# VHH binders against Protein DOG1-like 4 (DOGL4), part 119

Target 1, 232 residues: Protein DOG1-like 4 (DOGL4), of Arabidopsis thaliana (Mouse-ear cress) (q84jc2)
Amino acid sequence: MSKMRNLVEEKFLEFYESWVIQLELYLHQLLIAHNNNTMSETELRHLISKLTTHHKAYYTAKWAAIREDVLAFFGSVWLNPLENACSWLTGWKPSMVFRMVDRLRKSRVVLVEAQVKKLEELRVKTKFDEQKIEREMERYQVAMADRKMVELARLGCHVGGESVMVVEAAVRGLSMGLEKMVKAADCVRLKTLKGILDILTPPQCVEFLAAAATFQVQLRRWGNRRHYVTHS
Key: E = the ipSAE of ESMFold2; O = the ipSAE of OpenDDE; V2 = 0.75 times the mean of E and O plus 0.25 times the DockQ between their complexes.

## First folded at step 12 (VHH)

Design zc10 (from zb5 with D101W; framework vhh_8fcz_2)
Fold by ESMFold2-Fast, scan of step 12:
Structure zc10 (fold): chain B 232 residues (1-232), chain A 122 residues (1-122)
Amino acid sequence: as target 1 above (232 residues)
Amino acid sequence: QVQLVESGGGLVQPGGSLRLSCAASGFTFSSYYMNWVRQPPGKGLEWVSGISRSGSYTYYADSVEGRFTIIRDNDKKMVYLQMTSLKTEDTAVYYCARYTWSSSTLPGFDSEGQGTQVTVSS
């Protein structure tokens, strides 16, 4: 019982494993492209487009899944404990990606002044959009502490029949609120990623995407190794 | 004691078809993402296709998309690669590979087979 997964969790676990393995394969291509100055702008743009499409596919699958069970995305079973510890509203924190952008200032491919200005404007807008969502989450958490919600949760443990349906309806209502916030956060993530890629040149995009994918893949490997060693 | 045994390769003319098979043993096959990778003469390894644990998700390299189909049978512990519209550039030794998160190299593949040779020539 204690390790049983619902249908949404089982389906998304298989999807996510496949998705992150494909990300690792794209990372390999990005590293080859980064080290190979013979690739044309057209070839680099094609690779960048594949990564963009891959990230969009993740959000398409995620939004279908959260429509059915958004709570599966809080403390996700397809993520190891380290990945879950690094999560902000079921994914990466949008403003943190600018730390990876900051590394480009020290790379071989120097950012020009116009790019620096546009990236700073995007950073400010991203932080503003992120803070709006954080305020909504604060309101949600306050509403969860409402005495009526606490009593409904308590009733779920002690009564049956029609009372169970009332509790389940209330939980579904709460889940819909979380779904809206998660989708809002994901929209900020996609907008931020697209904005960065639109400002950067193709070689800079490759370096940025390689850095982001390297971090994501290695974080998964580090967390999986720790979990395996502990439980094996 | 992980073993992967590839078969089904051969000589075929451009436009022809071949079906490759991979027999797996020594691990819980149904818990692993499986891949086909190839090595053309004098070149490095190239990823070809991958398939999720139950077969619900499949991925293909651009060079083979629309021409190759990856299939698995978990009861038989088999992975297949159905190849159609073969081109001379598909000439390579083909290996099936289990994905592993424990690999220290990218991408995270295990392959212990000798592979199966596919030669496409007129």
Scores: ipSAE 0.667, ipTM 0.857, lowest interface PAE 1.1, mean pLDDT 85

Design zc11 (from zb5 with D101H; framework vhh_8fcz_2)
Fold by ESMFold2-Fast, scan of step 12:
Structure zc11 (fold): chain B 232 residues (1-232), chain A 122 residues (1-122)
Amino acid sequence: as target 1 above (232 residues)
Amino acid sequence: QVQLVESGGGLVQPGGSLRLSCAASGFTFSSYYMNWVRQPPGKGLEWVSGISRSGSYTYYADSVEGRFTIIRDNDKKMVYLQMTSLKTEDTAVYYCARYTHSSSTLPGFDSEGQGTQVTVSS
């Protein structure tokens, strides 16, 4: 139903705008914490926990929305064209986050050799998990082009009776497959984020989260400005 | 011209309650995320609470969570802050602020009102 689809998109648009505004507020707190050596480890851990909870809230809302309309997450209306161009399977590409980690190697808070080794092991594992999902997506796309699916598409051009039921069953199967793959990708994202935070000290976590949030917020602002000036 | 007019502040004893109001004009109110921010005496601006376009999502600063409630009425172009269990630390000038991503500041708030003074004292 296009009306139901529009409501899911509208609801998630409102959620996402609110979520990003709250991320900006957390970014402000992260920048203060990064520049202020008076914050205790307990205070830093509390702030890191708030960011972790905020990211988990995003995936809770996303997975609820995907259950209703996974296709809304491919070319999302709540993302500007620049954000959509940078998306990998409806979100950030897990391996790309290690670019933020590489910045920490040049920071005032130096990574020790044991951390460098663990981060490299995590990077390799993350790329492996990422490639596994990419192979599943390729299998999915190939299956979409097979003779059986082409015949089902042809039947869909002839409205009526059993042909409608067969096409609807196929579309449901396709949506379920996409939902499974998107959730798998999101699990890799969450596992990668948790893995990085588990390896880093609290001050390093603050610096990493500040870098990641800065990039996300700036990417949105850059894309929104370019879109506005083009059409305004 | 965008205008936000705050009211409802006053003097109240610790543990008391107040309801702040913000009247919006000059923009499509129902399309914007709205906030309450405050400035305690001698301190910088502190974000207090935010509410999404339709009121479906609300967020609160840790210092006010469970004590304050943000509400909006899009038909009347109003946003409210219901404050309960007020503390001396809540003493501040309270401002209503519209979110904007075109801002050069972080967070991207637009507030040009005179605010409303809340004083909590015994």
Scores: ipSAE 0.661, ipTM 0.851, lowest interface PAE 1.1, mean pLDDT 85

Design zc12 (from zb5 with D101Q; framework vhh_8fcz_2)
Fold by ESMFold2-Fast, scan of step 12:
Structure zc12 (fold): chain B 232 residues (1-232), chain A 122 residues (1-122)
Amino acid sequence: as target 1 above (232 residues)
Amino acid sequence: QVQLVESGGGLVQPGGSLRLSCAASGFTFSSYYMNWVRQPPGKGLEWVSGISRSGSYTYYADSVEGRFTIIRDNDKKMVYLQMTSLKTEDTAVYYCARYTQSSSTLPGFDSEGQGTQVTVSS
């Protein structure tokens, strides 16, 4: 639709719209499962597997897209402003999912002490990995200001083809650095999600996934509602 | 005014095939994710299949996976549901539905019209 969107942005926009709509369908199934005490463990594990596969499909598509254009993921056109404001390195902040885990403390399916201990150990590990990535991003931003930005500014003043090629090479280098950092952040996200699901029982997994999906769907709807209200 | 007109239903024997059609008007069809939903006799609405705005991504309910194929033609403003290996359990009124976030339901659908009846019976 937008003249400013490139091919990667257009393809991922359509993918993401479809992915979120399918997430709404899975959320409906999770809510039914949560309210149905007659579902077998096998049926619950099947539903959890579908959600896990759905999240893996997102990262498969994302990593293919960032290989082509990582900058599309900073200020993404497929996200509304509220979703973009709440992002940390192109996605959810890993440590924040433990707030959704905290909801399980108030659920019908209570966590046992061994699970609480493992979840706290995972929370600490996740926060450590998150802070390591934050330090890498800080170093990246400082390097842009202190060295690469000065060089790009100087090259931008030249009119020859050599200057254009050098600027393009520098921009490619910056993009490759961002791609590495985004993938590192996504690996922390996937490890955190897997770790939580490995610790929880199937009914607890259903409640956790329902809470996470509810937040994601509602955040999108709140952001879109605000846009519609102010767009008059 | 959004209009979705379903057709192509009928009586078919188990193992048979039918192709349902949905003609859309009153909105920019190529900008919307489209769905097929069904209502079996005496039961609630059940989502069947969905298709992205260009047709690049399709999704199916477990009950119809491998048997049904959703297709769209944006130039003709049509959505199709190709149904094969039909079962008695597929008996339902089939509705074409546009995705919308403004719906209070999950998933967010709006639909107009009376649907098309599919009866699978010997």
Scores: ipSAE 0.672, ipTM 0.852, lowest interface PAE 1.0, mean pLDDT 85

Design zc13 (from zb5 with S104G; framework vhh_8fcz_2)
Fold by ESMFold2-Fast, scan of step 12:
Formats: structure tokens, sequence, C-alpha cells
Structure zc13 (fold): chain B 232 residues (1-232), chain A 122 residues (1-122)
């Protein structure tokens, strides 16, 4: 099955496929580390650093892509329908990651009281940052509707080449607004991830990252399985 | 029907170089992420390197980073592994493998070749 795609979609599709495959390889290493009591703290920190760098590489590529075409990230062609249905502002919802943290409370590497307190403080702050972004997105959507209404009125009565300039300016404004909003959401994601890793010990970081990567990989495979069954 | 045929292995001294080749057939080669994996004597499979469908993105295991280069030629349906500064611990059977997310394994490989033996010994 061939599908018509724009240049940004083609390039990011290849990048994302490669990025997820590398995530699967890191997940395999995380699962081995979790089951191996002989890995040193230095070895665990190195693996955690590789995962952190991998996630930062994703945001570097994403921000370059949204500069060119932010709308490609709403209903993305590199995500299956299930992944798209689970997206919050083009990615995972930051507060949802604390469900992975809750798994650690029942693990072999038990959280101490000081960690529980810091994680709860981070959870509250993350929820606050999410709500702030949701309010900003609502304001953006209202402004977007106002711009569209003004644009429709202007195009209906304007004559000549000035209508082209007005349309181009409006489109640039809409895209810039969405780009800033998506980057704001991504900054909350990165701050939340960093915050969790800063609170956890290296063995707990490995368990947390393994849980998060497992969910991401399995969600993709579950969504892809539905597609294969319908086309078998 | 999917076929992967590796070649180019041999005996080489430490510090030497080898170029491995993998010829693919039976599938749309340009649509798949391709990998090199290796199995040292008496050990399990170790992932070595991977390359995206057009060749734009490459990844390497820490043990080979800076010494190996993975390349593909979609017109010829070939994957290559250029190996330099070879070490005795690089001794292994080398396989190329096609990626799939439909397998039950992590990472997802659905086809491997027969392999090519690389021996690094003085």
Amino acid sequence: as target 1 above (232 residues)
Amino acid sequence: QVQLVESGGGLVQPGGSLRLSCAASGFTFSSYYMNWVRQPPGKGLEWVSGISRSGSYTYYADSVEGRFTIIRDNDKKMVYLQMTSLKTEDTAVYYCARYTDSSGTLPGFDSEGQGTQVTVSS
C-alpha cells in the first residue's frame, strides 16, 4: 500500500520508525539490566544516559519538523490509529507517566519516604503545567476561530493580490501559535522525565524506563495488529 | 520466500579490516530497516548495527561505534558492514536481519540469513 505524503511526513516517518526500533533495542537492554544484579552503578547510569539522549534526539528532530509543518503532527502518518487516539498535544500526556511510577511502589526496589514526597510534588506540578497548557490551547483555538472569521469576511469583500498576503500571514500566524504550544507541551514532557530520573536511584530509573518503553512499544504493536488482522 | 545471503567473512589479524555483504530477495527491500547481528563462539546473539530504509539513519552498538560503518544500496538490494580496527572480541558469525514489529520478540526480527564467519586472530 502506497500513500501520498508530503516531504516532512516522508522524512519524519523514516526517522520515527528508526527511533522506535532503537527504543526496542534499548528496552531489551533495560530488561536484561533489570534481571541482572551484577551490573554496576556506572553501567546502569550509562544505560540511563543512552535512553535520555535518545529521547532528546526525538525532540530535536520533532522541533525541526514542526518548524516546517506542525500540522503533520496532528493525525500523524507515522502513528497508527491507536497511537493517534492516545495522543495529547502530539505526544504522551505528562501526568500519565506517573502510572509507571506507581508500579515502582510494588517493586523489589522500594521507594523511600523522601522519594515518595518528591514524586508527589512533581506529580502536582506536572498536573498544574498540563492545565496551564490546556488553557493556552483553548485560548489559541478561540483566537484561531476569530482569525478565521475575520479572514472569511476579508476574503469575501477584498479585491486583488492583497488577499494572498493576508491569507499567507494568517496561515503563518496559526502555524507559529501551534508550534509554540507543541513545544510548550514537549518541555513539560522533558521536565517531567528529568524530574523523575533525578529522584530515582539507578535501578529504579531502569525499572521506570523499562515500564515506559514497554507501554510505548506494546501500544504500537497492539494498534498495528488490528491493521494486520483486517488486511489478512 | 524472504532470502538474506551474507558474504565477505574470513580470517584477519587484529587491527585489520573486512567488508561484509548481505544480498536480499523476496521482499520490498527499500521498505525495511536492516540490521547486522553477531554470535560469538559459545555466546548469544549481539546486535551490532542498524540502518533505516533509505540509509539516512544509522545506529551502532557501543562495542563497534567508530570502527564499523553500515551502508545500503537499495538499487542492488544490498546491505554492507565495513569493519575496521578489528579486535579478537569481534570474532563471531555475522548475520543480517530484517526488522518487523509484527513479531513477538524484542527487538523484532522476522528473518535472518545463514551468516558469514569472521575470525580475528594473530
Scores: ipSAE 0.709, ipTM 0.880, lowest interface PAE 1.0, mean pLDDT 85

Design zc14 (from zb5 with S103G; framework vhh_8fcz_2)
Fold by ESMFold2-Fast, scan of step 12:
Structure zc14 (fold): chain B 232 residues (1-232), chain A 122 residues (1-122)
Amino acid sequence: as target 1 above (232 residues)
Amino acid sequence: QVQLVESGGGLVQPGGSLRLSCAASGFTFSSYYMNWVRQPPGKGLEWVSGISRSGSYTYYADSVEGRFTIIRDNDKKMVYLQMTSLKTEDTAVYYCARYTDSGSTLPGFDSEGQGTQVTVSS
C-alpha cells in the first residue's frame, strides 16, 4: 500500500524542492563566475559564502526534522528512486566528493603540490571518520537483533496499557539512536566540505562547487525523467 | 495553454513603492514554485524572487533582499511582488515565471505574457 505523508514529510518535501531550485540558481551564478575573469576575489568569496550558507541551511532544516521523525529520512519521499539508491546514511557519502576534487587536477585550474598533500590528508581523515560511522551502524543493527529487542517486538503483538507504553519507549530509544548516527554522518559531510573549501583558492572553490551542484541537479533531473521506460 | 498575466507596473519616484500582480491559469497553480524575473533595458533576464508552492519558503536576489516581498494566494491563483525603496536600477519589464523541471535550462522557467513595465525615475 502507498504510505500517506505525515506532517514532517510534507514540510520537508516542500523545503527540499525549494532548496534544490535555489541550488539551480546558485549553479547558474557559479557557471557565470567560472567563465568571467572580471569578478574580484571578494566577489568570489561572497558567492562561495552564499553556497556554504545554503548547504548549512539544509542541515539546520534536516536536524530539526529528524528530531521529529528521523525515519522520514530513510527512503525519503522528497527524493526520487535514483537519489534514494545513491544515499549513504540519509545523504551523500563524504569520500565521494573527492572525485569532484580529482577533476580539478584535469582542468585549467591547477592545484599546487601543497594543496594536493592537504587534500590527500583530508581524504584519509574523511574515509577514517566514515568507517567509524559504518561500525556504529553495524553495532546498531546487531543491537536490534538481540534477545531483548526480539522480546519487545513480541510484546508489541499484544495490546494493553503497560505493554503499549514499554514498546513506545523502546521505539523512541531506537529513533534517538538513529538521530545521533545521522547527525554524526552529517558532521563528517560538513567537515569534509569545509576542509576542501579551506584548501582551495576562490576560483578552485567555484569550480568544485559548480561540479558538485551540477552532479546533484542533473542526478535529480535524470531520475525524474522516465526515459528508460517506453510503455508510459 | 498555461497563462501568466502580469500587472501593476508604472512610473514611480526613487524610494517609492509598487505592488505587482500575476494571474495564473491553465495549470494546477498550488503545485508549482513561482518566480518573478525582470529584464532591464538592453540586458538579459535577471531572477528576482521565488516562492514555494504553499508560500512557506521565499528567496530573493541580493539586489532586492530586504526591499521586495513575494506573496502568493493559491485560492485566487495569484502571485504578488511588493516592492519598496525602489531604485533607478530596478527599472525593467517584470515577468511572472513558473518553475519547470524540463531539463533544458538552469534555472528552469516558463515565462509567458507581455510582462509589466516598472520605471523608476523622476
Scores: ipSAE 0.687, ipTM 0.866, lowest interface PAE 1.0, mean pLDDT 85

Design zc15 (from zb5 with S102T S104G; framework vhh_8fcz_2)
Fold by ESMFold2-Fast, scan of step 12:
Structure zc15 (fold): chain B 232 residues (1-232), chain A 122 residues (1-122)
Amino acid sequence: as target 1 above (232 residues)
Amino acid sequence: QVQLVESGGGLVQPGGSLRLSCAASGFTFSSYYMNWVRQPPGKGLEWVSGISRSGSYTYYADSVEGRFTIIRDNDKKMVYLQMTSLKTEDTAVYYCARYTDTSGTLPGFDSEGQGTQVTVSS
């Protein structure tokens, strides 16, 4: 079904398009850095800092937008169907980034035993935090079908002032609950990203960020190409 | 047919200013993120600046941040690059390019014009 975009959706659509294009430009710089043995540690750390700032900018914009309309982030108009199908609570699933970390063990940049141990500890912590949020989402979904919510829904089918106000308050409460869960998931994402970058050396950080950005950019490109669309 | 025509380049002294223009035709200009990219003598292509479809978001390479301003006029189908405090390192052929995710290149640029030469020399 087609719907008109609200102001939040229109603004975030333009923001997100721009943000992903800038990510693609940073990916190009990361790939050059990965293949250039002459870049200094200072230069690599600067590039890593640009990427972390870019990701933080995304969450700053997202949290402002979800405060106005959290539901816009469920089935987002700025994401293609493939990107939406791969979403976990409005974004990437934190534990999945360790697949990209696993690739570093097979790369030209060797992980030392101390790093492997810290990454495994972080993986376990991330999975634990992820599962905690999943349990909260399950409780939220179950609460939607509880006796009180069903009763409020029935009241909403009748004309009248007080019953309408009670239903409206309940709906606002549901949106606030979703906002808190989305922010909790985003905090796990940011903590996981920071944790990985803190463990890795600058060359390893560049390789990791390149892998992550490559996946994000390619997933978008794959989803934008449809089986029924002729490619130029 | 998609066309991008750059103009406004020339010879300027260090510290000088230039305004580059890009005239677009053959596509729905207001639907595309637009870029300025440059190629210094003997070097590869370097991204300079980008602007979102309505102009609400702009991005700049570190080397030009605070010195260059990218602007667009969707009614006139124009992109501009206002350059100030020019340095010898800014010497390059400047191209405007629309973003595309169907390009085989990364970053995704399409429909680069013939370019406009900027030379910064005393």
Scores: ipSAE 0.677, ipTM 0.866, lowest interface PAE 1.1, mean pLDDT 86

Design zc16 (from zb5 with S103A S104G; framework vhh_8fcz_2)
Fold by ESMFold2-Fast, scan of step 12:
Structure zc16 (fold): chain B 232 residues (1-232), chain A 122 residues (1-122)
Amino acid sequence: as target 1 above (232 residues)
Amino acid sequence: QVQLVESGGGLVQPGGSLRLSCAASGFTFSSYYMNWVRQPPGKGLEWVSGISRSGSYTYYADSVEGRFTIIRDNDKKMVYLQMTSLKTEDTAVYYCARYTDSAGTLPGFDSEGQGTQVTVSS
């Protein structure tokens, strides 16, 4: 397990560093597109597609990694402490993106009534799905505490190598349950992102994606600066 | 003292090939994501390609995807850019750049290189 975990963490650390650097490059392109009226609708759609593909690549890599070691995603070594403190079930909290969408109403490209209605419907559904997952995670944590207590009691009555097998079975059970929860949360994230992009026009998509990428990049930079200064 | 020295540029005909080299010194090369960026005559800097610390992950600008290949040799502290099917629009000064999150600009590039001139012409 330790050897597998180390390899998963090292591999995903390099992947994630590279993925964030590419996100910075896309952010630069999004900011240029947002501040200029020179890009055609076809060019904007292409840029939006590049960002969508980039996010898809992240979830493809993440889901492969969590099959090997889901625990690596709780308190991840590739995230600084600030990024980890802001995580909800190993990623961004789905409902928070609507705060960025709300800012579009105050921008150069205003939302029409039909879009406002669809976004509100999506927001309500996203919040409902999010709360459902939170309740399932709470139930899982309670059930895990009950299982651990039963296993500890059983362990106190065993002699020899049977204690190792019981602990290993508990860890496997915990990992499988967490994998299910993380995948459920990621499905809500992907559905929410897709839903927003389907409702918005290409210029609005660019503004939304620029806001989201800016927040992600700046949060990482702020956290990296603090960690480096305090530890070095 | 960070140093990046680019070489391998020259005059080449459309459809031709060139291999650019970047020799790095003054930093722990194997710890940094490395990039190639270019500046065409009379235009701003354009990102071309990037490569992760071990070389496991590579990314390319749409304009060069499928034509250029970025490679690194950490033992030699070298980054290479293999260019094929060269076009007149590839004419530029090519720079090797180290990624840094300490930069005040986006994307975060740190380039102390002099660049190498690539001219694609009949």
Scores: ipSAE 0.702, ipTM 0.872, lowest interface PAE 1.0, mean pLDDT 85

Design zc17 (from zb5 with S103P S104G; framework vhh_8fcz_2; at its last look DockQ between E and O 0.53; V2 from the best seeds 0.00; counts 0 for: pae E 4.4 > 2)
Fold by ESMFold2, look of step 13:
Structure zc17 (fold): chain B 232 residues (1-232), chain A 122 residues (1-122)
Amino acid sequence: as target 1 above (232 residues)
Amino acid sequence: QVQLVESGGGLVQPGGSLRLSCAASGFTFSSYYMNWVRQPPGKGLEWVSGISRSGSYTYYADSVEGRFTIIRDNDKKMVYLQMTSLKTEDTAVYYCARYTDSPGTLPGFDSEGQGTQVTVSS
């Protein structure tokens, strides 16, 4: 863990804490809508739009931050260790969200056969896109081992301006590649979220968004209870 | 002893402007996310705006976005709400509040002041 946080980490820490507080405020509204039969379809769609906009704001801030320091998002200081352990390429794994949809079907959400078929198609598409990203990451890692890592090792044995300049250029290239992969993963996350919300009815969307926000808030709260090292 | 003292309210015509102030004491002000909430006549509390610890991130209810601006000064322990393009629907008692994240409450608004009356009429 770093002794000091850099500027990107400090700014995003504050942003993320504020973003989660606002998610909690929206969760309160979602729970009211879930328990209240008097909300119109227009009111439900407005609330869903607020949640969608809030999620888009997260990615807007994230993409600005990764442009400055993508490495801050690998082992993030604004997440507790449990939250970090659940990360796949700096965020939730897109295919995992369907387990939450499955849980909702077992409890409160009733889906018609047409919705079930569309959700299964989306699950398959999401898994395919995930695997494509993982293959691209593998090719990136192999290419790095074949040329950049070997060059870094050879040049790192020399002191001086030319060796340092080549190492700096290689590190810049590595960061650019990671940024591309993180953005690709984020695009799959956004497409998956949009796809689910397009398939579900407005009341079902409210229940899904409430479950997702609850999970995120509870994961953070539970992980924060683990502040000490235990020996046994 | 936590104290939040609101001021700057008054009677304003529709389309007018006001600047509300909140003086904070009795806690480490810079450690808290701060909010404005309001209570319209005969109604319950309604969240209006929030601001992060440094002031770098601000949030607004849909009904006020684009018209209201929340500002804080951590050195003076002050929160402000700059209101423009006021509507009759903005008539309310306005309170500032700090956010506390405690288990079992969501959201937690801790408003202790008397509030300041804003009346938009005529």
Scores: ipSAE 0.235, ipTM 0.617, lowest interface PAE 4.4, mean pLDDT 81
Fold by OpenDDE, look of step 13:
Parts: sequence; C-alpha cells; structure tokens
Structure zc17 (fold): chain B 232 residues (1-232), chain A 122 residues (1-122)
Amino acid sequence: as target 1 above (232 residues)
Amino acid sequence: QVQLVESGGGLVQPGGSLRLSCAASGFTFSSYYMNWVRQPPGKGLEWVSGISRSGSYTYYADSVEGRFTIIRDNDKKMVYLQMTSLKTEDTAVYYCARYTDSPGTLPGFDSEGQGTQVTVSS
C-alpha cells in the first residue's frame, strides 16, 4: 500500500526518480569510459564534471525541499525500505564511500602512497565529522522531550483553535533543528565526495563514481524487487 | 501489450526542424519516465532526451541540449520531440522508449517501436 504523500513528497519523488534515471545514464557512460582506455583525460574530466554537477543538482533540490518540509525526508517515500535502511540522516553515510575506495584498491586501482595517506586523513576527518553530527543528533533527540514537545503531546489530546498555533510553533522548532542537522550531514557528504575526487586521478575518479553509482542504482533495483515498491 | 509507435521523421536540410511523435499504449503511460533514443548509421544506441512522469523534469544529451525539446501529453499518451537547428550528425533512427528497472539493462529502456528515420542532409 502506498503511503499518503504531501505535495513536497510527491514533487521530490518525481524529481528523485528522474534524477536516478539520469544517474543510471551517467553510469552507463562511466562504465564505457572505464572499459575504454582510449578516452582522453579531457573527456574523463568532462564526464566527472557532469556527475559532480548532477550530484550538486540533487542537493540543490533537496535543500529547497527540506526548507518546505524536512520531515518528508525522514520518511523518504521515494526510497524503498532497503534504501531507507541504508540511509544515515536522509542520505548515504559519508564514511561508507571509503569502503568503496578500499574495494577499488583490491581490484584494478593502484593508489600511490601519497594518495593512500591523503585518503586516510580524509577518512579520519570524515569519521570525526560524522560522530560530531551523531552526537548532536543524540542531544537533539534527547532534548525533544522539552516543553514544546510536551505541549505538542498534550495538545494532541485537546486541540482547540488557539492550540493550533502552539502546535505549529512546536513543529517548526523541531523542523528547524532537523533541517540544520540534515544540512550538516549533507555538507559532510559533499566535502567527503569532493575530497575523494581531489585525491584520485581522472581514471580512478571514473571508476569510483561508477562503483558508487552502481551501488546506488542496484540498491534501488534490489529493494524494489524485494518489496514490490512502486513509485508511481 | 506495450506499444510505442514513432512518427514524424523525414528528410530535412541542416538548420531545419522536425517534430517527432510517439504514441503509447498497453501500459499506464503517466507512471513512466519516457525517453527518446536514437541510432545513427553504423553506431550504437544513443540516449537523446528524457521526461518525467508529469513532464516537470526534462533532460537532454549534451549534443542536443538547447536544440531539442521533449514534451508529453499524458491525456493523449503521447511523447513529442521538437527538433530544431538540425545537424547532419542528428541523422538516425529515433525511438521512443520507456524507462524500466529491468535487470541487466543499463540504462533500462523498453522500446517496442520500429522507430522513425530522421535524415539531415543538404
């Protein structure tokens, strides 16, 4: 059964579906590039730029949407249960991409010592940033039992005309906090992604991006098959 | 049975315009992301343009960006491709295709049509 969706959810669902389809198209190009060693560095950089631009577009859309309804992203009706289960604060967990890099190293990718060192430094920083956000999230979750939330709970039983304003204020407060945290998490994601791409050579970037895109696309496909999720 | 029937192709001079049409049937049209793809002579299939379910989001290949416009009419179950400033390299058989998440196909396209020939030549 499909969940009831608000306007923000519906709009973003359509956006995300389209975005993922385009990602899949780019993935196809990445795979071709990866398997074809005849592409010039310029061509590879162009492809990388396309992907980065595509990802930036996602976050632009996301941030616009979360300003309207951040709560929509904590249900993420555009994702299947598997995708949701793999989500950390409404997106991919930044530290997970280092696992992808590690897998690349075990395959065809040869990283020089300097790259390995830089990646390790970045990994440490990323983990630190994640932990910081998690601590803040924990604090926020604990603090949810504050006056406003208590009032919200109370009003849930006795809703009058004047009470609506109080409820709205409480929800706004909650949403603002969540929005802040989501943005913080997204910043870590973007920073991490940029960091990795800055360390890797263009061919390595293509391989990494292909791996990441493959994971995302396949996760979606697997989840859809398993749970018979339709996003129509 | 899924059917996609393309039309509107023809011979045009460089700089000319064509409007392709695709008639869809046999599935819930409004539930699918729709695409135009093309196959140039001696080349593989190339993605040209895509359009979201409602038509709110459109995407184009770099080679056609700014020249082509994809539109859909869900009531009529039609997809259109307005092509302007046509170039010789646009010569191809054009197909309408719906997106599918079928395993083993990246990107996932489902096309049952015969395509429509577009020839750009002076």
Scores: ipSAE 0.759, ipTM 0.899, lowest interface PAE 0.6, mean pLDDT 89
Fold by ESMFold2-Fast, scan of step 12:
Structure zc17 (fold): chain B 232 residues (1-232), chain A 122 residues (1-122)
Amino acid sequence: as target 1 above (232 residues)
Amino acid sequence: QVQLVESGGGLVQPGGSLRLSCAASGFTFSSYYMNWVRQPPGKGLEWVSGISRSGSYTYYADSVEGRFTIIRDNDKKMVYLQMTSLKTEDTAVYYCARYTDSPGTLPGFDSEGQGTQVTVSS
């Protein structure tokens, strides 16, 4: 009967482990495609579509899990401490991907002026959307401290089913607010990813997705292998 | 110490069926994502299918989607690959592989098995 983790955490942990392993397999295919100049546009588009579908599957599973327990996504048990330290509102920070795009521009990928302009416009819009969500989260936290937390604290001093019911209703309201905020952040992530892929050619999309997947996989592996003996 | 023993391969006609088995020992089987990979004659390793630690999530290569089914039995420490509608292109040595995130592995496979030969021909 002891409870180590809730059911949502257990199920999403298994899902996420599997999802990352499949990302590694797709990364391997992306690296092969990137080094194979004879791959057709149709074949490249198919591979890009598989990666897009894989990312959408993550958000489908996440949104189902958040409906049951949004708090599981703040300090997630399926992420190591390094991954958690790099998280922004339960996931990657959308503007981070433009650093990967900038690296592509400088090293291997020939971007035309029209693409550079569209990417810059998307970058500005993405940063604006991030700031809007950050302000909404700040308002949420302030409202929790100044209003609902005081109400919950006062009600916690009373006994009886009526006080318990009011506290439970308030907690449900707070959870629904967090769910809405996380979904808003995820929509910015999906919009940013889609926007970049729509601007880039298929070979450029492959290189971008390979860079993004490499970073995600290596960040996880680095975090899993850290040692305290490196600290002075 | 980690051992994976594949079996169930053989010669079949196109359109036929086979069930492959993988017996695992030397590790906590129920804690690992398991894979089937194959090596066609004269080609490199190709990932075929994968299954999560409890069996709740399964994934398939496009070439086998809808034709193959991966299943596991954690009590027996077994992974199975049910193959239907076999094609000549499915001819390969099939290996059972445990997932590993060891440095320098991509994709992350740790295969100790000898493999089982599947030949699809008339």
Scores: ipSAE 0.731, ipTM 0.890, lowest interface PAE 0.9, mean pLDDT 86
ESMFold2 (binder alone), look of step 13: mean pLDDT 81; pTM 0.830

